# Designs tried in a protein design chat: VH-VL binders against q96il0. Part 10

Target 1, 167 residues: q96il0
Amino acid sequence: APERGAERRDTAPSGVSRFCPPRKSCHDWIGPPDKYSNLRPVHFYIPENESPLEQKLRKLRQETQEWNQQFWANQNLTFSKEKEEFIHSRLKTKGLGLRTESGQKATLNAEEMADFYKEFLSKNFQKHMYYNRDWYKRNFAITFFMGKVALERIWNKLKQKQKKRSN
Below, E stands for the ipSAE of ESMFold2; O stands for the ipSAE of OpenDDE; V2 stands for 0.75 times the mean of E and O plus 0.25 times the DockQ between their complexes.

## First folded at step 21 (VH-VL; framework fv_pabinafusp)

Design pab27 (at its last look DockQ between E and O 0.33; V2 from the best seeds 0.00; counts 0 for: pae E 6.1 > 2)
Fold by OpenDDE, look of step 21:
Structure pab27 (fold): chain C 167 residues (1-167), chain A 120 residues (1-120), chain B 112 residues (1-112)
Amino acid sequence: as target 1 above (167 residues)
Amino acid sequence: EVQLVQSGAEVKKPGESLKISCKGSGYSFTKYWLGWVRQMPGKGLEWMGIIYPGDSDTYYSEKFKVQVTISADKSISTAYLQWSSLKASDTAMYYCARLEYYYGEYFDYWGQGTLVTVSS
Amino acid sequence: DIVMTQTPLSLSVTPGQPASISCRSSQSLVHSDGYTYLHWYLQKPGQSPQLLIYKVSDRFSGVPDRFSGSGSGTDFTLKISRVEAEDVGVYYCMQGTHWPYTFGQGTKVEIK
């Protein structure tokens, strides 16, 4: 059986957000929407005295963000590709050219595009279900670690207060 | 990997016919448009036309519509550019290129070019 | 047809210095879909053209980060932050918004 050459899925280039937060920022920074995913990246602040638990939370948030960026970038690329294939197919079926009389790329009307959206949503339904499941799992984990970090911070504050009372 | 391989250099006389080829590989040949671009000696790039090999739908620049014929054989993943009667002014480098139309309308991969020389 | 005008037509740059090429279209390149189909190509000496930038500012795969595209409507710019010897060639802007597609005249970049 001839190995079906894996169509190299054009992976969305890892859009390194060109947004560099100010070096002196002590807070998380929200960048502009990424051009591929349309998601706003968060630049996470790294404290000088970051605890191992805080670091783990930060890394989990970063990994979850990267996962979301990649998912939506790839989904948007797939959507754009399938949309154009649909448009081209319909234009050809109608005997229409690639260009309008004004020289613009020919498009379909909203009614014609409704069929595309319905089909696209149906085809990608399972993929979105898996995404939602994984999204909840990741966010649950993040929330759990947020709780742990909060408890650690409370404990550290209590220890410092006790040490100040003993001196 | 996406590759476009063109036929070799051609030396012809005025009035002769010519057909040059561009073979695509590493992608679904029938799902992408292919374009031809002319570059006259020491000049810029000129878009000539595009073909969709899946159904042979073809669009020309007005300048080239009556001068050349663009065709494709999807069975061998090959596009063609042909002249019925060459002129000395057809002396140029000819490039085939894949047109990416899903994410924009740009040529992403190019052939190595075919030099056509038309001299008396 | 849309006329694409590049400036300058020739540029001599010292290695490590920045370069900038302008491309102006005779009409707006904003498509009705909201995208601008302006692209940049490099043709190195004796080679085929290669895509550098697509849709004004998106770098093609394998293109160094020293290349950047910007602009809107009718005015576009390609920038090279630090010119290297391998950047020698002719740069072309191309519009894909209007039929037929058209290229700029080209800008020859040479090293001093």
Scores: ipSAE 0.449, ipTM 0.809, lowest interface PAE 1.7, mean pLDDT 90
Fold by ESMFold2, look of step 21:
Structure pab27 (fold): chain C 167 residues (1-167), chain A 120 residues (1-120), chain B 112 residues (1-112)
Amino acid sequence: as target 1 above (167 residues)
Amino acid sequence: EVQLVQSGAEVKKPGESLKISCKGSGYSFTKYWLGWVRQMPGKGLEWMGIIYPGDSDTYYSEKFKVQVTISADKSISTAYLQWSSLKASDTAMYYCARLEYYYGEYFDYWGQGTLVTVSS
Amino acid sequence: DIVMTQTPLSLSVTPGQPASISCRSSQSLVHSDGYTYLHWYLQKPGQSPQLLIYKVSDRFSGVPDRFSGSGSGTDFTLKISRVEAEDVGVYYCMQGTHWPYTFGQGTKVEIK
C-alpha cells in the first residue's frame, strides 16, 4: 500500500526501470520492483535464432511493459502529491495546525480522506477508462501472437518429421 | 539542474538589520517547501523554519520564531531570511535548502551558505 | 525536542577499510504513515551539507553503493563499506518525523 517516492521530480522519470540483468543472462528474468511504479520489470532474453514472429511478440511484450510501468509511475506520483496538497488545504481552512502535539504531520480522518479519494478517482475516471481499454487491447494482441508462435513451433516440428521420413 | 544560490557574506554590527536571499532555479520554485538552517561556528546544524513559496505559508522552529522573518517572492523565485536587529550571537553560516515535504521530510538540495558576522 | 545522539563523534579510518556510524533518537521515528523519516547528510570540509541517505536506507541520486543505511525505531546505522579519501567530512543524521526537525551532533570522519 505504501507509495514509492519521487526523487525531486513532480512527474515520473524517464527510463522506468534502472535495473539491468547480468550480461551473460540467457533467460527472461524478473527484476526488483521499480521505485516509482512498484511493478517488477521482466527483462527479456533475445535468442540468436529468434523468428520474425517471435521478435514481434517480444517487442509487443516489451512495449506493453514500458507503457504499464510509465502509467503507474505517473499515477503514483500524482496521487501522492495531490493527497498531501488536499490534506494541507483542508487543515488550513479548518484553522487546524499542520502538526500534532508530538510534532508529527497532522492528517485527516477516514471520512475526510474519502472526499479526496472520490475526487481523485472522479477526476481521473476517463484516463483510467482509456488505460483499461488499452490494457485489454494489448493483452488480446499478445495472446493472439502467442498463439501464432505456438502454431509456428508446431509447424516446424511437422517439417522436422517430414525431413526425417523423407531421408 | 536544481540550484539554490544565496547572497554573499555579510559583516554587520549589533543592532543593524539584514536580509539575505536564496534564489531557486531548475525546479518549480512554488511547488516545494524551502527551509533555512543555521550552523554556528564550529557547531552542528539547526533547523530554523520553512516556507511554501506558492502561498507564503510559513512555519518557524520555536527557538527562532521571534528572532527572524522568513519570506519569499515567487515572481523572482527567491526566499529571504531577515533580522530587524542583529546580535553578536547571530554570527553563523546560514543555509537555505529545499524540503521534500511529501516523500520523507528531508532536505535534498542546499545553497552554498551565507556567512553572517556580527561584531562590535 | 527529539534528541539525536551520534556515536562516535570522531572516527579515524584507514583508506579501504569499513566505517560505521550510529545514530540514536530519544523516541521512535516511525510516523503514523508507516515510514521512518531518518536521513543522513555529509558536510565535506568547506562545503554545504549534502544528502546521502533518506528514509533510513534509500540512497540519494549519485551516492555511491558503498554507502548504506539501516535501522528501525530509534537505532540507525550508516555504513561505508570502503572508506575513500573523498569521504572525509562531518556526517549528520537528521529526523524529519517530529517538529522541530533535529540533527545529530555530527561525526567527523578522517583518513589516518
Scores: ipSAE 0.063, ipTM 0.635, lowest interface PAE 6.1, mean pLDDT 84
ESMFold2 (binder alone), look of step 21: mean pLDDT 94; pTM 0.954

## First folded at step 22 (VH-VL; framework fv_pabinafusp)

Design pab28 (at its last look DockQ between E and O 0.42; V2 from the best seeds 0.00; counts 0 for: pae E 2.2 > 2)
Fold by OpenDDE, look of step 32:
Structure pab28 (fold): chain C 167 residues (1-167), chain A 120 residues (1-120), chain B 112 residues (1-112)
Amino acid sequence: as target 1 above (167 residues)
Amino acid sequence: EVQLVQSGAEVKKPGESLKISCKGSGYSFTKYWLGWVRQMPGKGLEWMGIIYPGDSDTYYSEKFKVQVTISADKSISTAYLQWSSLKASDTAMYYCARLEYYYGEYFDYWGQGTLVTVSS
Amino acid sequence: DIVMTQTPLSLSVTPGQPASISCRSSQSLVHRDGNTYLHWYLQKPGQSPQLLIYEVSDRFSGVPDRFSGSGSGTDFTLKISRVEAEDVGVYYCMQGTHWPYTFGQGTKVEIK
């Protein structure tokens, strides 16, 4: 029976999960989901001969990632806090305790929580609209720079081929 | 910065009443539970109860339910632990602590403690 | 009530050596939400308790990386990779999964 390796959820403390890729990696690495954002961080590879355009692309990708991580970390924390406040308030209104008969933290059922989700989504709708707009703008910019880098690489390969034919 | 500042040490006689305080600062006082923890001389930690200052919702350990009263005044960000009649067995260090409830159930910040000595 | 049992109750450690403290619960500390609310506190001599580890393995802010928590279900461990003089005190495990909250007996850590 293959030993199911217990995925050690390395719950990294307050910092970005310092997923350290192997030193010899020539590729971008995807880390485990961040505890707060639930987003998988990407460790971007830095080539020894990185062009200024490649560097600009890498920086833009990194900044966009950091922006996403911060947004969702904050959003998830806010969500969790507001959810617990809602549960507490609703249980109190019902005259129910904070604990079940089994001694577990009391929760609401899915139907009761539907109101919370509706209100939360309504309250955060504009925030999500702005996020989506900015997400598209950032990704468009990244894609544009990816295209430029691709063209630069093609051009450099062509120049190298011409130089080899002339020698 | 989150801080909990407790009232000073108390020396009392058996039968006397006592009310000690814990003032919170650096956070939304009405949005976090506060707990009281007893530590008898040379002994471990004992959870006594918790209060939600926003609405004064209060829960006690069964051991302490009839022995003490926990209250809060949200206008001055202060929680209280009180005895109507002290016993010699109430001699202990008493800590207030903030309970994180949103992301878990743990005490993240503690007061400096209040030493209560009850002697004849 | 959930009984929390710590072992050992006393530990004398040479500076720079590792230390390990076990905490066992009388019942599983896995909450229905999938989380495990087991926490570790340190009370230094003459001081208030301070949070070290929450939810089994997460270090609290300002806690050195030499502290680590592990475990699942009913069995938990606090490890100190290299004990320093400032680590002297009494360590407590606490469960927050079941009502009421309960602490372990404490483990006194001393320097040899």
Scores: ipSAE 0.447, ipTM 0.787, lowest interface PAE 1.4, mean pLDDT 90
Fold by ESMFold2, look of step 22:
Structure pab28 (fold): chain C 167 residues (1-167), chain A 120 residues (1-120), chain B 112 residues (1-112)
Amino acid sequence: as target 1 above (167 residues)
Amino acid sequence: EVQLVQSGAEVKKPGESLKISCKGSGYSFTKYWLGWVRQMPGKGLEWMGIIYPGDSDTYYSEKFKVQVTISADKSISTAYLQWSSLKASDTAMYYCARLEYYYGEYFDYWGQGTLVTVSS
Amino acid sequence: DIVMTQTPLSLSVTPGQPASISCRSSQSLVHRDGNTYLHWYLQKPGQSPQLLIYEVSDRFSGVPDRFSGSGSGTDFTLKISRVEAEDVGVYYCMQGTHWPYTFGQGTKVEIK
């Protein structure tokens, strides 16, 4: 499994989305970007006569979406928290004020912020490599099952043609 | 389960010293900021200050900076709020609360409160 | 200091009916990360405050979905879709964007 960016105690809520399609929709729906993951969720349509293979594909797509949503929600939260922690630490080390005159959090110059971005990417490089590996594995599996569903649909059309022929 | 347990109610005379405590459990005490909030009888909430127990980095609201001292003993997961010389105006309920300082800046878990009564 | 003004200060609600509490800040509460650090707390009678809503609209763990928050900039609202007996207490808004952290004066919610 990929390296996690944070524990449950430090992570964003799972599956946070305000989008809710009509209950009787016959199409997949794409919602607005999730606040935490910044990914658009898909609400998958479940047809009345879904085959076991079609169900397997849909569930795999749902699971992959959930996994991807959670990964980026956690990464974005970790990024935000570590950025603010880095800023606080550097301001403290330099003896600079932590807050502006208005009471808002102070920040660092672009040069110091570049140091944070480099450190964060380096620290998380392996984690993102494992994420990419798992992402490709999941998408390969989805593509494979899409092919199997396509063949099942072709076979059912041929079966329908054979039945008409024998009448 | 995240839990903050505060010391019991105190009845004191003006001029006496006092140190009240807040013990954190169910989380990494040194990895979260902790704050103190005052509630005077029948009144609302006032932020007093915060501490990061990991290194004792401490910040005060200007209103309270001279009046109280905030400290922590990370070896026993305990934060403290103390007065060197109590006044009658210090009579209030005092809460400790865990602060998500780096994101959102909100108090997520609160202690049960410590009632401090200062009277002649 | 940022002044947080709540209206109304007191509210009597028939059980099962909605309630709405307004909170207005003297300055924008938008943080440089684009999020708004406006939070809602409930202090039930004889209890310590508890977090209900953080960052305007996000419900804290275990908070029923009858609680919702909305607003932007300086103007915010907490809504309770159907008030229940367990919802009585004093509601506070709080801003976390500017030091010192400040709370609204509170809104006491009672059941009729």
Scores: ipSAE 0.582, ipTM 0.830, lowest interface PAE 1.5, mean pLDDT 87
ESMFold2 (binder alone), look of step 22: mean pLDDT 93; pTM 0.949
OpenDDE, look of step 22: ipSAE 0.404; ipTM 0.789
ESMFold2, look of step 32: ipSAE 0.434; ipTM 0.734
ESMFold2 (binder alone), look of step 32: mean pLDDT 93; pTM 0.947

Design pab29 (at its last look DockQ between E and O 0.33; V2 from the best seeds 0.00; counts 0 for: pae E 2.9 > 2)
Fold by OpenDDE, look of step 22:
Structure pab29 (fold): chain C 167 residues (1-167), chain A 120 residues (1-120), chain B 112 residues (1-112)
Amino acid sequence: as target 1 above (167 residues)
Amino acid sequence: EVQLVQSGAEVKKPGESLKISCKGSGYSFTKYWLGWVRQMPGKGLEWMGIIYPGDSDTYYSEKFKVQVTISADKSISTAYLQWSSLKASDTAMYYCARLEYYYGEYFDYWGQGTLVTVSS
Amino acid sequence: DIVMTQTPLSLSVTPGQPASISCRSSQSLVHRDGNTYLHWYLQKPGQSPQLLIYKVSDRFSGVPDRFSGSGSGTDFTLKISRVEAEDVGVYYCMQGTYWPYTFGQGTKVEIK
């Protein structure tokens, strides 16, 4: 069986957005769109008295964000690469030059590109389905922990009020 | 890791033929363009041409079109730059570089260079 | 061919000070796809050229954040926010929009 040479998928560099929020931030900050994923990163606020439940929620949000950034960064890189390969292959198959008369890279028209989009969507359909499923699962978990944190905060406020009435 | 390894320095006489090499590794050699760049002593960079090793499609700069031949052997992931008859004016550093064609037309990885000296 | 003009051709900078290099093209480098294929390379003494910035402003992997690229159309700038000793070399702009690809003349950056 010929060893299918593992095409090392050029993984998007895990370029953690170097966006640093101001040190005195008391809230979550939204960064500029990442150049690979086009998603805006969120820098999560860390309270001074973060509860274990709040910490768990924050970590889950961060992990979900990182997962989402990596997915779309890789998806966009794959799309761009496959698009250019399609254009290149199609131009050659047609006996067309890869350069225009002006010396620019040749492109295909919108009609010719429609085939690429259909094929790409078809090929990636399952990948998108899995993504959506995992996205919903992660967001459900986040929402669940948000509810727990909200209840914990209410309980802590009630205890503090009772202690103030007893003194 | 993507690497481009060029052949060693060459010392030649005018009128001699020369073929230098650039071996690519760590990537799909047949799916990326390779370019050759000349740098004369103390001068800037000049693009000579590019080749697509997958089908040997080649583009030259007009200045170099009749002066050199660019070729590739995809079986050994190697590109070549050759002269049929060297001139003293061909004395230069020659670089190969990989063209990132998918995300832009830029050269992301470079060989270490091959110094070619042509002297009488 | 597209002519790339760099200014200045030489720059002597004190360590920790900013540097700026301009690159002008004879024609607009905006490609039909909407991208601008202007790139910056550094050639350190005795080394091969290395990619710094691609597509006007995108830093290549491993390039420090003190390097930034900007510009549009025909006018482009490479900035170094704080020059370090390791930044010594010749900087080249290159256009990749048109064949043949063309470089600027190079800008030699030295430390005072």
Scores: ipSAE 0.626, ipTM 0.852, lowest interface PAE 0.8, mean pLDDT 91
Fold by ESMFold2, look of step 22:
Structure pab29 (fold): chain C 167 residues (1-167), chain A 120 residues (1-120), chain B 112 residues (1-112)
Amino acid sequence: as target 1 above (167 residues)
Amino acid sequence: EVQLVQSGAEVKKPGESLKISCKGSGYSFTKYWLGWVRQMPGKGLEWMGIIYPGDSDTYYSEKFKVQVTISADKSISTAYLQWSSLKASDTAMYYCARLEYYYGEYFDYWGQGTLVTVSS
Amino acid sequence: DIVMTQTPLSLSVTPGQPASISCRSSQSLVHRDGNTYLHWYLQKPGQSPQLLIYKVSDRFSGVPDRFSGSGSGTDFTLKISRVEAEDVGVYYCMQGTYWPYTFGQGTKVEIK
């Protein structure tokens, strides 16, 4: 068996399958922008001495990244599909051809598209409000846990300093 | 699950008429375009035409425009391909396929095919 | 009509080795809307065609990541990073930018 054909890929958490961090990296990695969400994924480092609190923070950041990536990837795909459905429907209502003389799919001008943008925004308003609410909740939780990890690290440094002086 | 189930194989003589069917299930039949694709024995794929079952708008490849009729009965979620007078050159496998027209203009789900044999 | 030309017309591949199939269109497949409607299908022996790749590089649901598509304008490539026995069959490219939709002539992939 050829070695080229037998190679395995490491994959990032949640949805970033094309990026492969170095095996023994001690740093978080930022990958290229995802084609669908336009967000740069982070590949999180897992230290050998990760505390339970540090693990909870890392998992929360991973879950938040996955949630955010999936939301915007889905929204971008929905926008693209609904845009084309709107164009098709308006061309039919006007009795116009679906294709240009060249055979390409026909489009609408920007003024005609204005109705689509208004309809899309109003239709998705509630969904975006729930997204914003959840985004703030997640960011608050992440910030809170970052503070707790920082305090935990300070306490551990003080504990180590006390042991050295007492010994 | 999206399924397209086609009618069974047909053996016909030149000059006879034929109507083959494609029944869609597992999706909103009237909201997706459906197309027909021909594959002659040992040959590649040829797009024949498409129909939007919701309003019966039908479009043909120029090669097939006068050779076949594409229709649909939305009440039973079924599309049809028919010939008024078969020729020996119509011997082929015929596929129906669902078209994802809005997002990418590709055929995502295919029927199992209907073999039509036209021979004296 | 847009002519789609595939090369090679057939290839035999040792299991586990990579394979590449080229598809060339007679004119650019880039639509005014910015999309490129170039798709790849696999027809396994005795089966109907199945979609592998749509819009140049997007894998259809359930397609293994050993399949990848690339290219732009008029020149496109399907790559299989590690050919398996289940990958045998005829591969077709298709353009959806212009009516009539047109397919390449097919590339037969066999295991040696």
Scores: ipSAE 0.329, ipTM 0.680, lowest interface PAE 2.9, mean pLDDT 85
ESMFold2 (binder alone), look of step 22: mean pLDDT 93; pTM 0.944

## First folded at step 23 (VH-VL; framework fv_pabinafusp)

Design pab30 (at its last look DockQ between E and O 0.61; V2 from the best seeds 0.49)
Fold by ESMFold2, look of step 23:
Structure pab30 (fold): chain C 167 residues (1-167), chain A 120 residues (1-120), chain B 112 residues (1-112)
Amino acid sequence: as target 1 above (167 residues)
Amino acid sequence: EVQLVQSGAEVKKPGESLKISCKGSGYSFTKYWLGWVRQMPGKGLEWMGIIYPGDSDTYYSEKFKVQVTISADKSISTAYLQWSSLKASDTAMYYCARLEYYYGEYFDYWGQGTLVTVSS
Amino acid sequence: DIVMTQTPLSLSVTPGQPASISCRSSQSLVHRDGNTYLHWYLQKPGQSPQLLIYEVSDRFSGVPDRFSGSGSGTDFTLKISRVEAEDVGVYYCMQGTYWPYTFGQGTKVEIK
């Protein structure tokens, strides 16, 4: 629906990490935590002679990282926005000030905030259930392709050894 | 795609009333806060106040609290800024802007501005 | 009220060269949610302001990569890595942490 899509698009953060690894690294790099997802991005090494299978694994890992970062970035933004909306509504209903004397947003006590946390979890239960399912699917696929790459590398080493013996 | 279109320039005399408008399109007008910002000739930007068109919940900067009235008509996706009695010091450019109030508290999309000139 | 002070007030920049604008607040802009509500706007000649950077360093949709923001607490910087003719105008910082919302006095960027 327009309401959900429009609101999220308008407030969603950039989906890209603000970290750039050294250009000539030959290893994967772990960057600083992304501001919105709170996840540390991995910047994957691309070897000079990457096989098609190795490329598929790397792209699957990259896509899974992007998917995971986007999910948590959006979820964290939604959480923050809905929390502030809840606080505003409750302060207004109770006839309390919206701002402290310094001018910063006021908040609610812990008991009242507990109502928000329960509501948020209930509202997002199905979304998190689908996320968990997809997370397991993706990680199983990654593990499977890691095994295939390991076997490919073993086979290539045996192939090279076979050539040496024929000299 | 988000667009805020303001009413045209106004030339008025001191003591006259005025109501300028800001029409929002390309988004859910009733689900976003909208603010008004003044820019006096050759000067910077000043926040005047905000409104939530969904329920007309309205808040003013203390400087402008008595000077202007902010309102909205959600049926035509339009917000208003009005004066009951203009002063020469009200001569300025007035912008409406959409406010991300619940996260970040920034103005993301702005109207084109309405020049109000008040002189004898 | 939170005073936002920009320096310099005017810049003349050769096209293709970098530009840097500083913004200082009279007190910390860290919000109770842990984020810093410092934003940057550009007002091109004859136009309304447009959002460039929100929350210190996040580029708004459609803003070129040559714009970047940084800083913390009370000291913030907007950088333009390669100034183009389209970047001419007045740049404003704004704080959203405290009511009333306040803007810096502006930095006019011109091409020389």
Scores: ipSAE 0.518, ipTM 0.803, lowest interface PAE 1.9, mean pLDDT 86
Fold by OpenDDE, look of step 23:
Structure pab30 (fold): chain C 167 residues (1-167), chain A 120 residues (1-120), chain B 112 residues (1-112)
Amino acid sequence: as target 1 above (167 residues)
Amino acid sequence: EVQLVQSGAEVKKPGESLKISCKGSGYSFTKYWLGWVRQMPGKGLEWMGIIYPGDSDTYYSEKFKVQVTISADKSISTAYLQWSSLKASDTAMYYCARLEYYYGEYFDYWGQGTLVTVSS
Amino acid sequence: DIVMTQTPLSLSVTPGQPASISCRSSQSLVHRDGNTYLHWYLQKPGQSPQLLIYEVSDRFSGVPDRFSGSGSGTDFTLKISRVEAEDVGVYYCMQGTYWPYTFGQGTKVEIK
């Protein structure tokens, strides 16, 4: 069986914008939109006395963010490539030039592009359904851990108040 | 892996015809443009033209439009650059390159080059 | 045709020092789609040209992070943060916004 050469899908370079927040930040920072995903990355603050539960929440938020960035970066790349392939194919089929009079790459009008958008959405519908399902699951988990962290913080404050009353 | 393999060096006389080749592999040959670039001895790079092997559509630089013919045989994943009558001024290195057209307009992979020497 | 002008045409750099090459176009390279199709190539001695940077600032696969591209409109720059011996060759800017595609004159980078 001839080994189907793995078409190295040009994975979008995982160049998460190295937005470096100021070192002395005591809060989460929102970066500029990423070039590929168009999503604004969040740099999560790490407290000096981070609890194991707080750390777990932070990691879950970070993993969810990375997952989201990668999904949209790949989706946008796929969309752009398929869009250009459609334009190229349509222009060729019509016997139209691929270049304008100025020598630029030709494009299609909005009406002609409507077919592409419809087809693209139809083709990617399942992918978007799976994304949405996983997005809700991840956010539910994050919200659950946020609640746990909030309860832990309340409990720790109550213990500290009791210790101060006993001394 | 994407590869472009060009034919070997050529030594010709003025007035002779020549056809050099560029064979693509590791990708869908009919879906990517291939270009030819001339580099004269000790000079820069010059685009000559591009071909879409799927339908043999071609664009030439005005400088080369009447000087050369670009063609392709998609059955063997090969593009060609040919002269009907060589001149001494055609002495150069010739490169083929693949155009990434769908994401941008850049040439990502290059052949090793074919040296053409035209001398009396 | 779009004229691409590189400066300098020759650069001699000490290993470990930074290098900078400028490329200017005769008109804006911003395409109708909003992208700018300016690319950088390196031709090492006795080799074929190889892609370094595409679309002004994106590094091609396998290109070291010491290479960076910047610019907009008509003015573009390639930077090498620390020049290495393997970086010797001729650097070319190329515009892909307009047909015919055009190269700069090339910048020869040598080591001192």
Scores: ipSAE 0.378, ipTM 0.774, lowest interface PAE 1.5, mean pLDDT 89
ESMFold2 (binder alone), look of step 23: mean pLDDT 93; pTM 0.950

